# Designs tried in a protein design chat: miniprotein binders against a2bj90. Part 190

Target 1, 235 residues: a2bj90
Amino acid sequence: MSRSARRKTSALNTVLRVVEVFASIQGEGPFTGTYSVFVRLAGCNLRCPFCDTRYAWSLEAGKPLGVEELVEEIARYEPSLVVITGGEPLLQRHPLNSLVEGLESLGLRVQLETNGILPAPARDEQLWRVYHVVSPKDVPVRVPGAKLHPSWVDYARATGRAWFKFLVANEQHVREVAEYVAKLGIPRSRVYIMPLTPEKLDMKELLELHSRIASLAVKWRLNFSPRLHLLVQLP
Short names: E, the ipSAE of ESMFold2; O, the ipSAE of OpenDDE; V2, 0.75 times the mean of E and O plus 0.25 times the DockQ between their complexes.

## First folded at step 22 (miniprotein)

Design UX1 (at its last look DockQ between E and O 0.90; V2 from the best seeds 0.87)
Fold by ESMFold2, look of step 22:
Structure UX1 (fold): chain B 235 residues (1-235), chain A 83 residues (1-83)
Amino acid sequence: as target 1 above (235 residues)
Amino acid sequence: SPEERDEAQWLLKLARIYQRAAMRAARRGDYDKAIFYLDLAVELLEEALELFSNPEIRKQIEQELQTTKERIEAFKKKLEEQK
């Protein structure tokens, strides 16, 4: 098959189930404040009770989009960062690797958000070269079945392209995170603690919780992640 | 100390924030979310209890803790009924 026909066949036969595509800022983790396009993929392998994106849990919630079409849509936003999120994006691993290839060919920077249950990228995957923010759900929030796959720690050491972000409410949670990351050998420079914010907090409560968790981050020598999009009222 | 008193008061305030979030979730039928937030509130109330020695304050926290645990059991029944 010619390269033109192969490209057409690849784009048509490689699809992602996409819930939404939108521009905003990255509000969490190491790239906080970056003008980003968010691609929310359908499907999740968890049912976290605190999840604020339950509408993305079912694979059927997503519209099938061709990868080439999606790359062109993303590029029109001229993003500084493309954030792939969901659900759990790694449930659509094969077409996700195709999307990453297309985005990288245009020089676009990609960050994946994952709960870390599925294995880290292999060296021969396009996902190997992108940034990853891994949010384990087994500590301290203890979601059943949420065990972090050990390959993420190896991947972080080998590449320097993964960070670990934990929802915390209080100092006891931060202590649990500190013990967990020490046991796994995750350096503090790769660890973020983020306030566990319920929906519909008023601004004063939201700021107080941010302040308390930020102070704990300093005390425990960990990085702090805000939920900046909540503070500035962006999606 | 002033820091310990501030921490104790914050733990109570945060517990009540999560209790309010749990009640909102329960009114929507999201009992799994409600239980999650009430479990957090229990942990925070237990921490706060360790910081207060005044018997009247301790009694009030213990009563709040008891009612929170009863709510958790009630919501667990509601969650099971949704299965």
Scores: ipSAE 0.852, ipTM 0.935, lowest interface PAE 0.7, mean pLDDT 92
Fold by OpenDDE base, look of step 22:
Structure UX1 (fold): chain B 235 residues (1-235), chain A 83 residues (1-83)
Amino acid sequence: as target 1 above (235 residues)
Amino acid sequence: SPEERDEAQWLLKLARIYQRAAMRAARRGDYDKAIFYLDLAVELLEEALELFSNPEIRKQIEQELQTTKERIEAFKKKLEEQK
């Protein structure tokens, strides 16, 4: 391979399509309440009907940003956590590994949000070292083309750095989650259920829905994920 | 039981939350989202119907179910017209 081909492959590995970068509090999953910088990457391999970030579905919705520039931008916020989200961040796997390397070199903790369709990180990837919140889209709500890749279960067992977050509306959904995780051998301690909230909910209705789903989490011995950012009116 | 009645009332309320979300989506031409939330509303209404014994309430839920199903079919047609 010519020096030019290596430079072109290296340059392709150093640019991300980024929709937005912002500071907030992590509102969901095991890191709820953490002061975080969110990096929303462009492109998704799904078209979930309930998606609240559909503006990130196209790769063209993101601006090209160099990994070094993005690391510098993130570092200025002095975050307690960097949350990489988007459509599906793992569609940009190569430059994402470079981003993780840059962030870890600064001592920053990284959490990835993924739909779990693409394979889990391999041991030789920088992504192996970070935290992952996997949000399957095949249970209880079934999105066409969604299937959890089995390697996420193996990754969770091997590293202890993965959690699974499921959207639920009622007890039947919670039952389906419980059956699904039992079948896959996912420990209940790694499972979060989260309210399926539509856009523009009334705060009273939002609180009641949180209360109902939290009660189901206790009943079913699962972890509860709030939508804390919605409850406290943060991004 | 009082608990079953509370649950049934909650399911009806939640169904109506999703129906409102569906109608907001449909007004934006997002019929895929509208259908999704109406399907959830149907599931919740069906579950609520099993918990209610009062004939008048059951009749109201059955009417709401029928209306919701008709809206789903109407939005499926509109979704196909957008393709």
Scores: ipSAE 0.868, ipTM 0.948, lowest interface PAE 0.5, mean pLDDT 94
ESMFold2 (binder alone), look of step 22: mean pLDDT 87; pTM 0.858

Design UX10 (at its last look DockQ between E and O 0.91; V2 from the best seeds 0.87)
Fold by OpenDDE base, look of step 22:
Parts: sequence; structure tokens; C-alpha cells
Structure UX10 (fold): chain B 235 residues (1-235), chain A 83 residues (1-83)
Amino acid sequence: as target 1 above (235 residues)
Amino acid sequence: SPEEEDEAQWLLKLARIYQRAAIRAARRGDYDKAIFYLDLAVELLEEALELFSNPEIRKQIEQELQTTKERIEAFKKKLEEQK
């Protein structure tokens, strides 16, 4: 009688602290316009003054969800992309790798949003296979405690699956971004500048700000990220 | 130049957008956010001031800068009172 070693799939017991799950259009970065399910994870290692998702800063603001349950919930939306965001998703790195494994097993594409403070994925992590949009908080706007981990530059070079997105208000900010990425050896083709939009802008002001920053992106030979969801009034 | 004047007018407008955002944040007790947007407004007003040659406009910007800086200090005090 052959003892079939039941590999206890240890994957069953991984729990994420999740703030919200919703379907929308990816409004930002290289996947702008993609029908996406957003998974907002709880907890952040920063306290950015300009953060529009302050409710996600505490781990306690999230509900505990099993990875399998979350995969099933995401799959019901039939997304073209799964966007994992939050405060800082990489604070939940272990269960996040299990989530990625589950999503990839269904053939779903995954994009992570991160502030880039924590190390990039290692080759043995499931996170190595997904797309990453890194939003540094040390340039041009300096958040206390923010520093881009150098491994993100190496990851970007090794995989081609990382982009860097910077918040900017004027040409001086764009200059600082250009100098920063040049110093780090980040290719301009991987750099996005995005308007620093305050909450509750009127549509006219929002459009004008987008136009001004887009013109600077062309002038400085950088990619432009809209806030498309704000422009089309989606979540 | 007309291009510098357009840029200067835009910078003033953007500064005022951030000032309005700061006031909204301060009304909610978000003084950290308020200070952040006022600091951005100061940078933009200073840049605009360098582009304007008109003495009346320059005087208005200087007054707006002073008022903004005073408001930052008032909000810093309020932020410390919340700790």
C-alpha cells in the first residue's frame, strides 16, 4: 500500500488584511485604460501628507481574508488585470506571494503598486513574475523615511517588469525626477510623471493640470501618467 | 515674454489650487496635508514672482507669500497641539 504523501498545500491558511476589492479602469501608469480589479491591502510604512487613502494606513483597517476566498472573489469580475495596491502591499509579502500564485494559476495578469522602500522581489518569489509600478516618495516630494531600495533598479533591469511613477507639480519637479533617474541609471522609457492632484479639483482645473504636466513630459522626454479614473469619474 | 507670462499666470493659478486644498484639509483637522499643500504653494508663488516684472502683481504675490507662510506656522502649531 503506497503511502501517497498528501502534500498539505500550506497555501490554504494564508490571510491578507484587505481594505477593499472593486472593479474599475486602471487610471495610472503603463496599464492605463485596462479593466482591472483593485485589491487595496491594509497597512503602510509611510504617512504621506498627500495620501488620498489614509484609511488604509493601519493594518487593523483591513479585514482578514483567506487567499483562496480572495482569488475566487477577484475571478468573478473576469478582470483583464489584477492591481494590488493599498498602503504598502509588500508589508504583507508572504501571503501576497500566495495570492499571486493563485491568480497566475487562473491565467490572470497581476500588477503591484509599491512605494519602493521594501526590497524588490527575489527570483524565488511569485512576485518576481508580476508587473510592478514603483512610486518613490523621496523625489521630487520628500516624505520622511522614504528611500527607494536599490534592488528595484536591478529588478527593472533584469526583468523589464518595473516602471517608476513620480508625482510632480511643476517643471522643477520634472527636472529633479530627470536628474534622479539619470543618477540611478533608470531608463527614461520606464519613467512616468503624474500630476500631483489635490482632492476635489473641478474638472476644468484637473484637465489644465493634466495638460501642463503632459507638455512637460514631452519636453523632458518622459512618459506621462494621467489620473484617468478622475478624468472619467470612476473609482 | 508672452510664454513666460502664461507660465507665471499658470503658476499663480496652481498655487491657489493648492491653497484651497490646504484650507479644506485644515477644516478637517488634516494639518499635515494642509502644510504640505501650502509649502507647494510657496514654491510656486516664489517661482511666479521671478517671472513677473509688473510691480503691482509682484506686490500682490509678495503679500500672498507672506500670508501663506504665516498660515503654515499657524498650522504647524495646531499640528503640534494634536500630538
Scores: ipSAE 0.869, ipTM 0.949, lowest interface PAE 0.5, mean pLDDT 94
Fold by ESMFold2, look of step 22:
Structure UX10 (fold): chain B 235 residues (1-235), chain A 83 residues (1-83)
Amino acid sequence: as target 1 above (235 residues)
Amino acid sequence: SPEEEDEAQWLLKLARIYQRAAIRAARRGDYDKAIFYLDLAVELLEEALELFSNPEIRKQIEQELQTTKERIEAFKKKLEEQK
């Protein structure tokens, strides 16, 4: 390879396009309540109508940051968990693996949030060792183009490091999720249902919706995910 | 039964939550989000309609359903104009 070609390849390995880095609590899924640093990567392969983070859809919304610089910024927060989210973080898969390597070298626990369209990590990726919360968008919400890649089920079975989280509004949606996960062979212990909450919902309605979906989780023997950050008014 | 009545009333309340969310989204020009929430409201209204037997309540739900479907079509037109 020429020097120019090698240089471009190396630069891509060390740079991520990052929309924001901030401390908060993880409000959703199996790590709910954990003091976390969130790293929002730019770019998404979906345009979900209910998306709360449309500002992260374009890759150009992110600033280029070196992986070493980003690791140092994250470390200064002294997080209990690093949550990599976006957009869709796996669109920046190669430099993301470098970030994970840096974070793991410091003993930091990492969780990825993904829509599951791109394949699950291979055994030789640093991402193989992190936790994943996979949020399929083809059931019940049926976002066009949102087909879950089948490798995520295999990955969850092989590693025990993936969970599946679904937005639901009512019992019919929960029934659809139950049928979907049964068809794919996803164990109930790996499944979370979460309230489909619009923006700017008043607190009384937000609490009522949480209560109704939590009751459905118990009825259907599925895990319940709150949107705790909304309830406590954190980012 | 009291449980069926509670469920029916909740479905109506939830449909109206999503209708309000859709109107807020449309005011911002987010017609895809507005349509998404109105589609949810239609599902909930249709489900609620099957649970109510009172003719006046059923008539109100059917009118709300028709108005909601008309709004969906209007917002689909606006969304297409944005493309």
Scores: ipSAE 0.854, ipTM 0.938, lowest interface PAE 0.7, mean pLDDT 92
ESMFold2 (binder alone), look of step 22: mean pLDDT 88; pTM 0.868

Design UX11 (at its last look DockQ between E and O 0.92; V2 from the best seeds 0.87)
Fold by OpenDDE base, look of step 22:
Structure UX11 (fold): chain B 235 residues (1-235), chain A 83 residues (1-83)
Amino acid sequence: as target 1 above (235 residues)
Amino acid sequence: SPEERDEAQWLLKLARIYMRAAERAARRGDYDKAIFYLDLAVELLEEALELFSNPEIRKQIEQELQTTKERIEAFKKKLEEQK
């Protein structure tokens, strides 16, 4: 391979399509309450009807940003956690590994949000070292083309750095989650259920829905994920 | 039981939350989202119907179910018109 081909492959590995970068509180999953910088990557391999971030579905919705520039931008916020989200971040796997390397070199903790369709990180990827919150889209709500890749279960067992977050509306959904995780051999301690909230929900209704789903989490011995950012009116 | 009545009332309330979300989505032309929330509303209304014994309440739920199913079919047509 010519030096030019290696430079072109290296240059392709150093640019991300980024929709937005912002600081907030992590509102969901095991890191709820953490002061975080969110990096929303462009492009998704799904078209979830309930998606709150449809504007991120196209790769063209993101601006090209160099990994070094993005690391510098993130570092200025002095975050306790960097949350990489988007459509599906793992669609940009190669430059994402470079981003993780840059962030870890600064001592920053990284958490990925993924739909779990693409394979889990391999041991030789920088992504192997970070935390992952996997949000399957095949249970209890079924998005066409969604299937959890089995390697996420193996990754969770091998590393202890993965959690699974499920959207639920009622007890039937919680039952389906419990059956699904039992079948896959996912420990309940790694499972979060989260309220399926529509956009522009009344605060009273939002609180009641949180209360109902939290009670189901206790009943079913699962972890509860709030939508804390919605409850406290943060991005 | 009082607990079953509370649950049934909650399911109706939640169904109506999703129905309102569906109508908001439909007004934006997001018929896929509208259908999704109406399907959830149907599931919740059906579950609520199993918990209610009062004939008047059951009749109201059955009417809401029928209306919701009709809205789903209307939005499916609209979704196909967008393709």
Scores: ipSAE 0.865, ipTM 0.947, lowest interface PAE 0.5, mean pLDDT 94
Fold by ESMFold2, look of step 22:
Structure UX11 (fold): chain B 235 residues (1-235), chain A 83 residues (1-83)
Amino acid sequence: as target 1 above (235 residues)
Amino acid sequence: SPEERDEAQWLLKLARIYMRAAERAARRGDYDKAIFYLDLAVELLEEALELFSNPEIRKQIEQELQTTKERIEAFKKKLEEQK
């Protein structure tokens, strides 16, 4: 059996447990503002108290979808970016690599969102070639069990395709992030700080919090991530 | 300084934003989220306390801190009852 035939067959025969697929904008991180299709995978290895997507924590929340079917659904949106999120997408690593293969065969750009507990992609994985936004949950808000796997720093250095994003409320949190990334050797150019925004803030409060965190980003020479989808009221 | 006073006032405002978020979460039965936001409010109140020198303002913040810590303990009890 040819190598090409085996690879296509593997992509067609794998299944992902998917909570939802929808179009929106990427509201966070380096691809902010991009017309995107979001693929929310079921299952998470954390139970963050601030999680806005608790409905994705259980694998049972996802419906089984074949990779080929999912690629076709995504392609119909004509996205500029495909954002794979969850839960924690790397819990479904094997079929996720098949999805990435299918999307890349159509020339679609892919970004993964991960809490970084599971290891970064190996060089022979399809995930090696896509963009990653890693959101460690052990600093500044410490979630038990949320230790960042050190391979993500090595991956970021080797590929230039990973960024690190941190929720912060105040300058003390930013200081903790700065100390954390310095300890791990993560360059400032790869670091985003993002406002820790509770639900139901009015627009004035949202804007004021954004302004305060953006000012801290400038002060500490870090990148700022908005939560743009909240500002423009998109999912 | 004026900058310290502006920052201190913002910290108080933000603490109260998180307190409101905690009450909303508690009304939904999400006591883990409520505790999380109250813990943030405590951090912000403690930081603000270090920036205010006026004794009456400091006393108000200390009372707010105590009340918030009591709410945290009450929500921890509620969270355990959900288990």
Scores: ipSAE 0.852, ipTM 0.935, lowest interface PAE 0.7, mean pLDDT 92
ESMFold2 (binder alone), look of step 22: mean pLDDT 85; pTM 0.836

Design UX12 (at its last look DockQ between E and O 0.94; V2 from the best seeds 0.88)
Fold by OpenDDE base, look of step 22:
Structure UX12 (fold): chain B 235 residues (1-235), chain A 83 residues (1-83)
Amino acid sequence: as target 1 above (235 residues)
Amino acid sequence: SPEERDEAQWLLKLARIYQRAAERAARRGDYDKAIFYLDLAVELLEEALELFSNPEIRKQIEQELQTTKEMIEAFKKKLEEQK
């Protein structure tokens, strides 16, 4: 392959379809409270009825951004964490590895959010080094086409850099999560339950729902994920 | 028990939260979201019904369940009409 062909193939792996970039507090999972830059990537392999980011489902909803330009944009916020989310970030796996490489070269910590349908990172991917919060969509709420890829359990065991976050509404959902993670051999210390919040809840109802699910987390010996950004009215 | 009554009342309240969310979704033509939240409301109402012993409350929950199920079927039809 000529030097020109290698340069063209390297250039194609350096563009991401990005919906938005913004600074906020990580409101969910093991990094709750961390000052973060969120990178919402376009495209999703699911159509979850409860999705609050439906505008990110199409790849066309994202603007093409170069990895270098995106790294520079992120770095200007001086984040304590870079959160890569979207529809499903792993649909853009190749340029995403390049983004991670760029961010890590600046000493920035990276967390990926994924639905866990696509395979976990391999050891040769830059994504292997980052943190992952996997949000399965097959339990307790069943989204058509959702199935956790088994490699995420192996990745979690091998690296200690994965957590699993589940949406729950009641104790029955928490029970189903507990059974599911037990069956898969996922340690409870890596499991978060999070309230299934509809859009435009009032603050009183939101707080009560958080309280109820947090109590269930304690009862079932699971970690609790708030929706902190909703509680403190941040993006 | 008082705890069971508190839980049953919470389940009813949560069901109604999801019903209101469904109504908001349906008003936007988002029938897949509406159906999703109504399905959750049905599960919660059924669970609440098992915890309530009061015949009047049970009758109200049964009526709310029936209405919710009818709304689901109506929204399924509308969702098919959008395809």
Scores: ipSAE 0.866, ipTM 0.947, lowest interface PAE 0.5, mean pLDDT 94
Fold by ESMFold2, look of step 22:
Formats: sequence, C-alpha cells, structure tokens
Structure UX12 (fold): chain B 235 residues (1-235), chain A 83 residues (1-83)
Amino acid sequence: as target 1 above (235 residues)
Amino acid sequence: SPEERDEAQWLLKLARIYQRAAERAARRGDYDKAIFYLDLAVELLEEALELFSNPEIRKQIEQELQTTKEMIEAFKKKLEEQK
C-alpha cells in the first residue's frame, strides 16, 4: 500500500476533537515570536474565571478530525512550530500522541500548552520528545481543583523540555510564585512570570503592565513572558 | 520614598484597570470573571492603603474598597441566578 493509504488505514480510528486550527505568532513563553500553527483541542478539566477561550471548555465544541488529515492540514501552513493547546489537550492523550508522531515524522517542531493537572509524558509516549509549557492554576491565582502533578517537575529535570508559566499582577503574586517553585524544586531558569492582562486593554495600559511585570522578573531573577500577540494584535 | 509613591500610584491604577475589566465582563454576563477581577482590585487597593499616609487619600481608598466589595456581593448573587 502507498504511504498515504497506509497512514489512513493504520490511523482510521484515531480522532481528535478540534475547535480551531490557525496560523499566528507564539506570543508567550520560551518560543515567543515563532511563526506557529495553533491546534486548539476541545475539552477542559478546569473552569478558570479568567479563561479567554471558554468556547473550548466542552468536548462537544470540537469537530472530529482524523489525525492524518490534521497533520496534512498543519503541514500546508509550513509552520516553524506547532502549538497544541485547548482547553486541556491532555484530556485527549491517546490521539494526541498519534498527532505528535505524525508531526514529528515530517520534522515539525511541537510545543504543548497544559495546566499540568494530568501527569507528564512517560518515556514511551511520543509526547516525551516535545516541548511543554506548564501553567499551574493554583498559584498565585487559585482555581479550585487545580493541582500541579508532581511528575512535571521530574519530567522537566530529566528532559529539559518543560517550563512553568505563571500569571501575576503584582509583587505579592511574584513572591508567592517564588515560594511555590522553591518548595517544588523548580529552578528559576525554568520559570516565567507573565502579566495578568484582561481583555480589551488599551495599548498604553497593556505596555505599562508588561513593563511593570518585566521589571519584577528582573528583580526576582525570573524569566519574563510577554503576551506578544496582544501587543501586535494577532489571535 | 519616590519608589514607594510610584508603586502606590501604580497599585491604584492597576486596581482601576481590573475594575473596568470587571465592568466589561459583567456587561457580557460573565460574572465569575467580573468577581475574579474585582477580587484582584481589592487585593491591590488593600496593598496601596498600606503605602499611603495621607488621611484624605486613605479615606478615598477605603471608600473605593467598600464600593468594590459591594459590587462583588451583587455579582455573586447574579452568578447564583445563572445556576
């Protein structure tokens, strides 16, 4: 059988519930500025009040897409990075591993965004080999039911492929983050603080908030994550 | 110090930013988001109150705190009605 036909046959029942696929710039974390394709998966195990993607909370919000078809769609964008996000992508772990396998077979670089409640990848998962930005929701913001699975710290130490990103508004929040990461043994080099920006800020306010949080990052010797897509008005 | 004054003024400005964000969220019916931003505004106003010595400024902040807390309770009732 041809490679195309074999792929379709072998992945026939591997389906992801996908809310949207679009090209943009990765605006946050260690890969900020990279031309990316975003794959937003449906379903979330949290109901964060500040969530700006509530339309992805329900699994029913996603359309079923075959993994092989999704890989082909992503590849047509010729991305420098594929960002898998959601909801919470690890709720669809099995077909997600199949997607990662397909993307890696084409030499595409992959980053996952997760709230870290579900365990980090095992060594035998395709997800083991990709990059992860983990955003715990129990510090400094306190979302009920959010607890970072301890395996993410072990994974970050073993692989160097995970970073931890925290929304902060002020220095009190940064202090709480610093205490949290110290208790968990997360090195400062793996920690990003990011401005807690509401929707529809004017540009002056957005820049001022970025400046204040960036200054705190320098003061506390932590990495700073912008929300670059907001500054340049991209999705 | 000038640095404490700058920080205190920023905390007040940021509290207003979150209050406006809460008002926008409430207009859309997103009362959980509105409450979240108002809770942040309360934290910022309480922190700012610790940095100001001027009695008239402190009184203004205390009044703003009370108004914000009343809004939180009103929005909590609206959120419960959505259940």
Scores: ipSAE 0.846, ipTM 0.934, lowest interface PAE 0.7, mean pLDDT 92
ESMFold2 (binder alone), look of step 22: mean pLDDT 85; pTM 0.838

Design UX2 (at its last fold request DockQ between E and O 0.92; V2 from the best seeds 0.88)
Fold by ESMFold2, fold request of step 24:
Structure UX2 (fold): chain B 235 residues (1-235), chain A 83 residues (1-83)
Amino acid sequence: as target 1 above (235 residues)
Amino acid sequence: SPEALDEAQWLLKLARIYQRAAMRAARRGDYDKAIFYLDLAVELLEEALELFSNPEIRKQIEQELQTTKERIEAFKKKLEEQK
């Protein structure tokens, strides 16, 4: 088959295990405030104790959806950004690349959220061309087995399409993040610190925590990520 | 200074926020989440203790630390029972 026919056949014939698809605002990281469609893929290679989406840990939590049907569903929302998240989306890497191809063919902008344990995209992957927000879980939160794959730093350098986001509670955590990113050679312009927020925090406490972490971001010359969707009470 | 006192009081408040979150998680049987938040609370209480000089406040923080550490150990046992 021709190269074009092989790509069309792949998109028509692949499935993803999908937990949910919904519209909201991207509340975190460099694309904060963007009208987005979230696609939560099933399966995760971590069991983070603070995880807010434990219902996505098992691959069996997802329903099989064909890539073609999923692209059509996403397109109906007319998103400004498609956020692929999960669990860990890279556990479904092959059909995920097919999804990205379908979304790109419609001119849709795509962002992946990943814990960075699996390697960064290769140049011949459709995932190479999209944006990535990498949330390492080995510092400061120290989740066992959560080692950032070093290829993400190389990918960020080569493409400019990756950013690194860290949950922090206090200045000691920010210091640990600063030391970690300096050791890995990640420039401060690519680093976000974000408040470590428990679920069901009252609004006054949520705002105060945001203020304290934002002040630390300024002090340490790092970017600040809110949890904007929590502040405005969106999913 | 006023800024150091404000930070110390915030650290205590944040520690208690995480303690409440831990208790909510424990009531749901999520002992791994509960332990995670209690470990954060211990870290914050230890940091706050370094900033307070008032002996009554320090004694209260030290008692809160001890209680929190005991709860961590209790929840670790409960987590093992779930395995």
Scores: ipSAE 0.865, ipTM 0.942, lowest interface PAE 0.6, mean pLDDT 92
Fold by OpenDDE base, look of step 22:
Structure UX2 (fold): chain B 235 residues (1-235), chain A 83 residues (1-83)
Amino acid sequence: as target 1 above (235 residues)
Amino acid sequence: SPEALDEAQWLLKLARIYQRAAMRAARRGDYDKAIFYLDLAVELLEEALELFSNPEIRKQIEQELQTTKERIEAFKKKLEEQK
């Protein structure tokens, strides 16, 4: 294959379908409180009934954006973290690896949000080097077609760069999470429970729900993820 | 116990939070979301019912459960009609 053919194939993996780019505070998981640029990618392999970002489900909801242009846009915010989220970012795996390479070349830390259905990064992927928060959709709330890919457990063990975040409403959900992670051999130190919050919840009710789930996290010796952005009224 | 009563009251409150969310979704035609939150409300109401000993409260929860289940079935029908 000629040098020209390799350059043309590299050019095809340089466009992402992006819904939005914005700066905020990471409200969830191990990086809660971090000043972050969020890159919401388009397309999802799930249709979670509780999804608050339904507008990102279609690939067509995203605009095509070049990786280089996107890196430059992100860099202008001077983020402490780049959070790649969306529907399911790993649906755009190839250009996403190129994005990660670009961001890492600038010394930017990257965290991926994924539903864990698609395989974890391989050692030869740029995605291997970044942080991952995996949000399984098979426990305790069961979304049809959701199943955690087992490679995420292996990736977490091999790298220490993955955490698992679960939506919970009550103690029964927390029990199911505890049983699930024990069965998979996921260390409790890598597990976060997060309150299942509906849209447009009253702040008093939101705070009470956070308090109740946080108490369950302590009781069950799990980490607690707030939805900090909702509590502080940020994006 | 006072703790069990507090928990039961919380579960009832949370069920009602999800019911309100469901009804907001249903008003938008999001019947999948509505059903999801009503299913959660059913689970929480059933758990609350086990913790309440007061006959009047139990009767109210049972009625709320029945109404919620009927709404789920109605919304399932509407969701099928959208397909």
Scores: ipSAE 0.874, ipTM 0.951, lowest interface PAE 0.5, mean pLDDT 95
ESMFold2, look of step 22: ipSAE 0.848; ipTM 0.933
ESMFold2 (binder alone), look of step 22: mean pLDDT 89; pTM 0.887
ESMFold2, look of step 23: ipSAE 0.858; ipTM 0.937
ESMFold2 (binder alone), look of step 23: mean pLDDT 89; pTM 0.886
OpenDDE base, look of step 23: ipSAE 0.873; ipTM 0.951
ESMFold2, fold request of step 24: ipSAE 0.864, 0.865; ipTM 0.940, 0.942
ESMFold2 (binder alone), fold request of step 24: mean pLDDT 89, 89, 89; pTM 0.885, 0.886, 0.887
OpenDDE base, fold request of step 24: ipSAE 0.863, 0.863, 0.864; ipTM 0.947, 0.947, 0.948

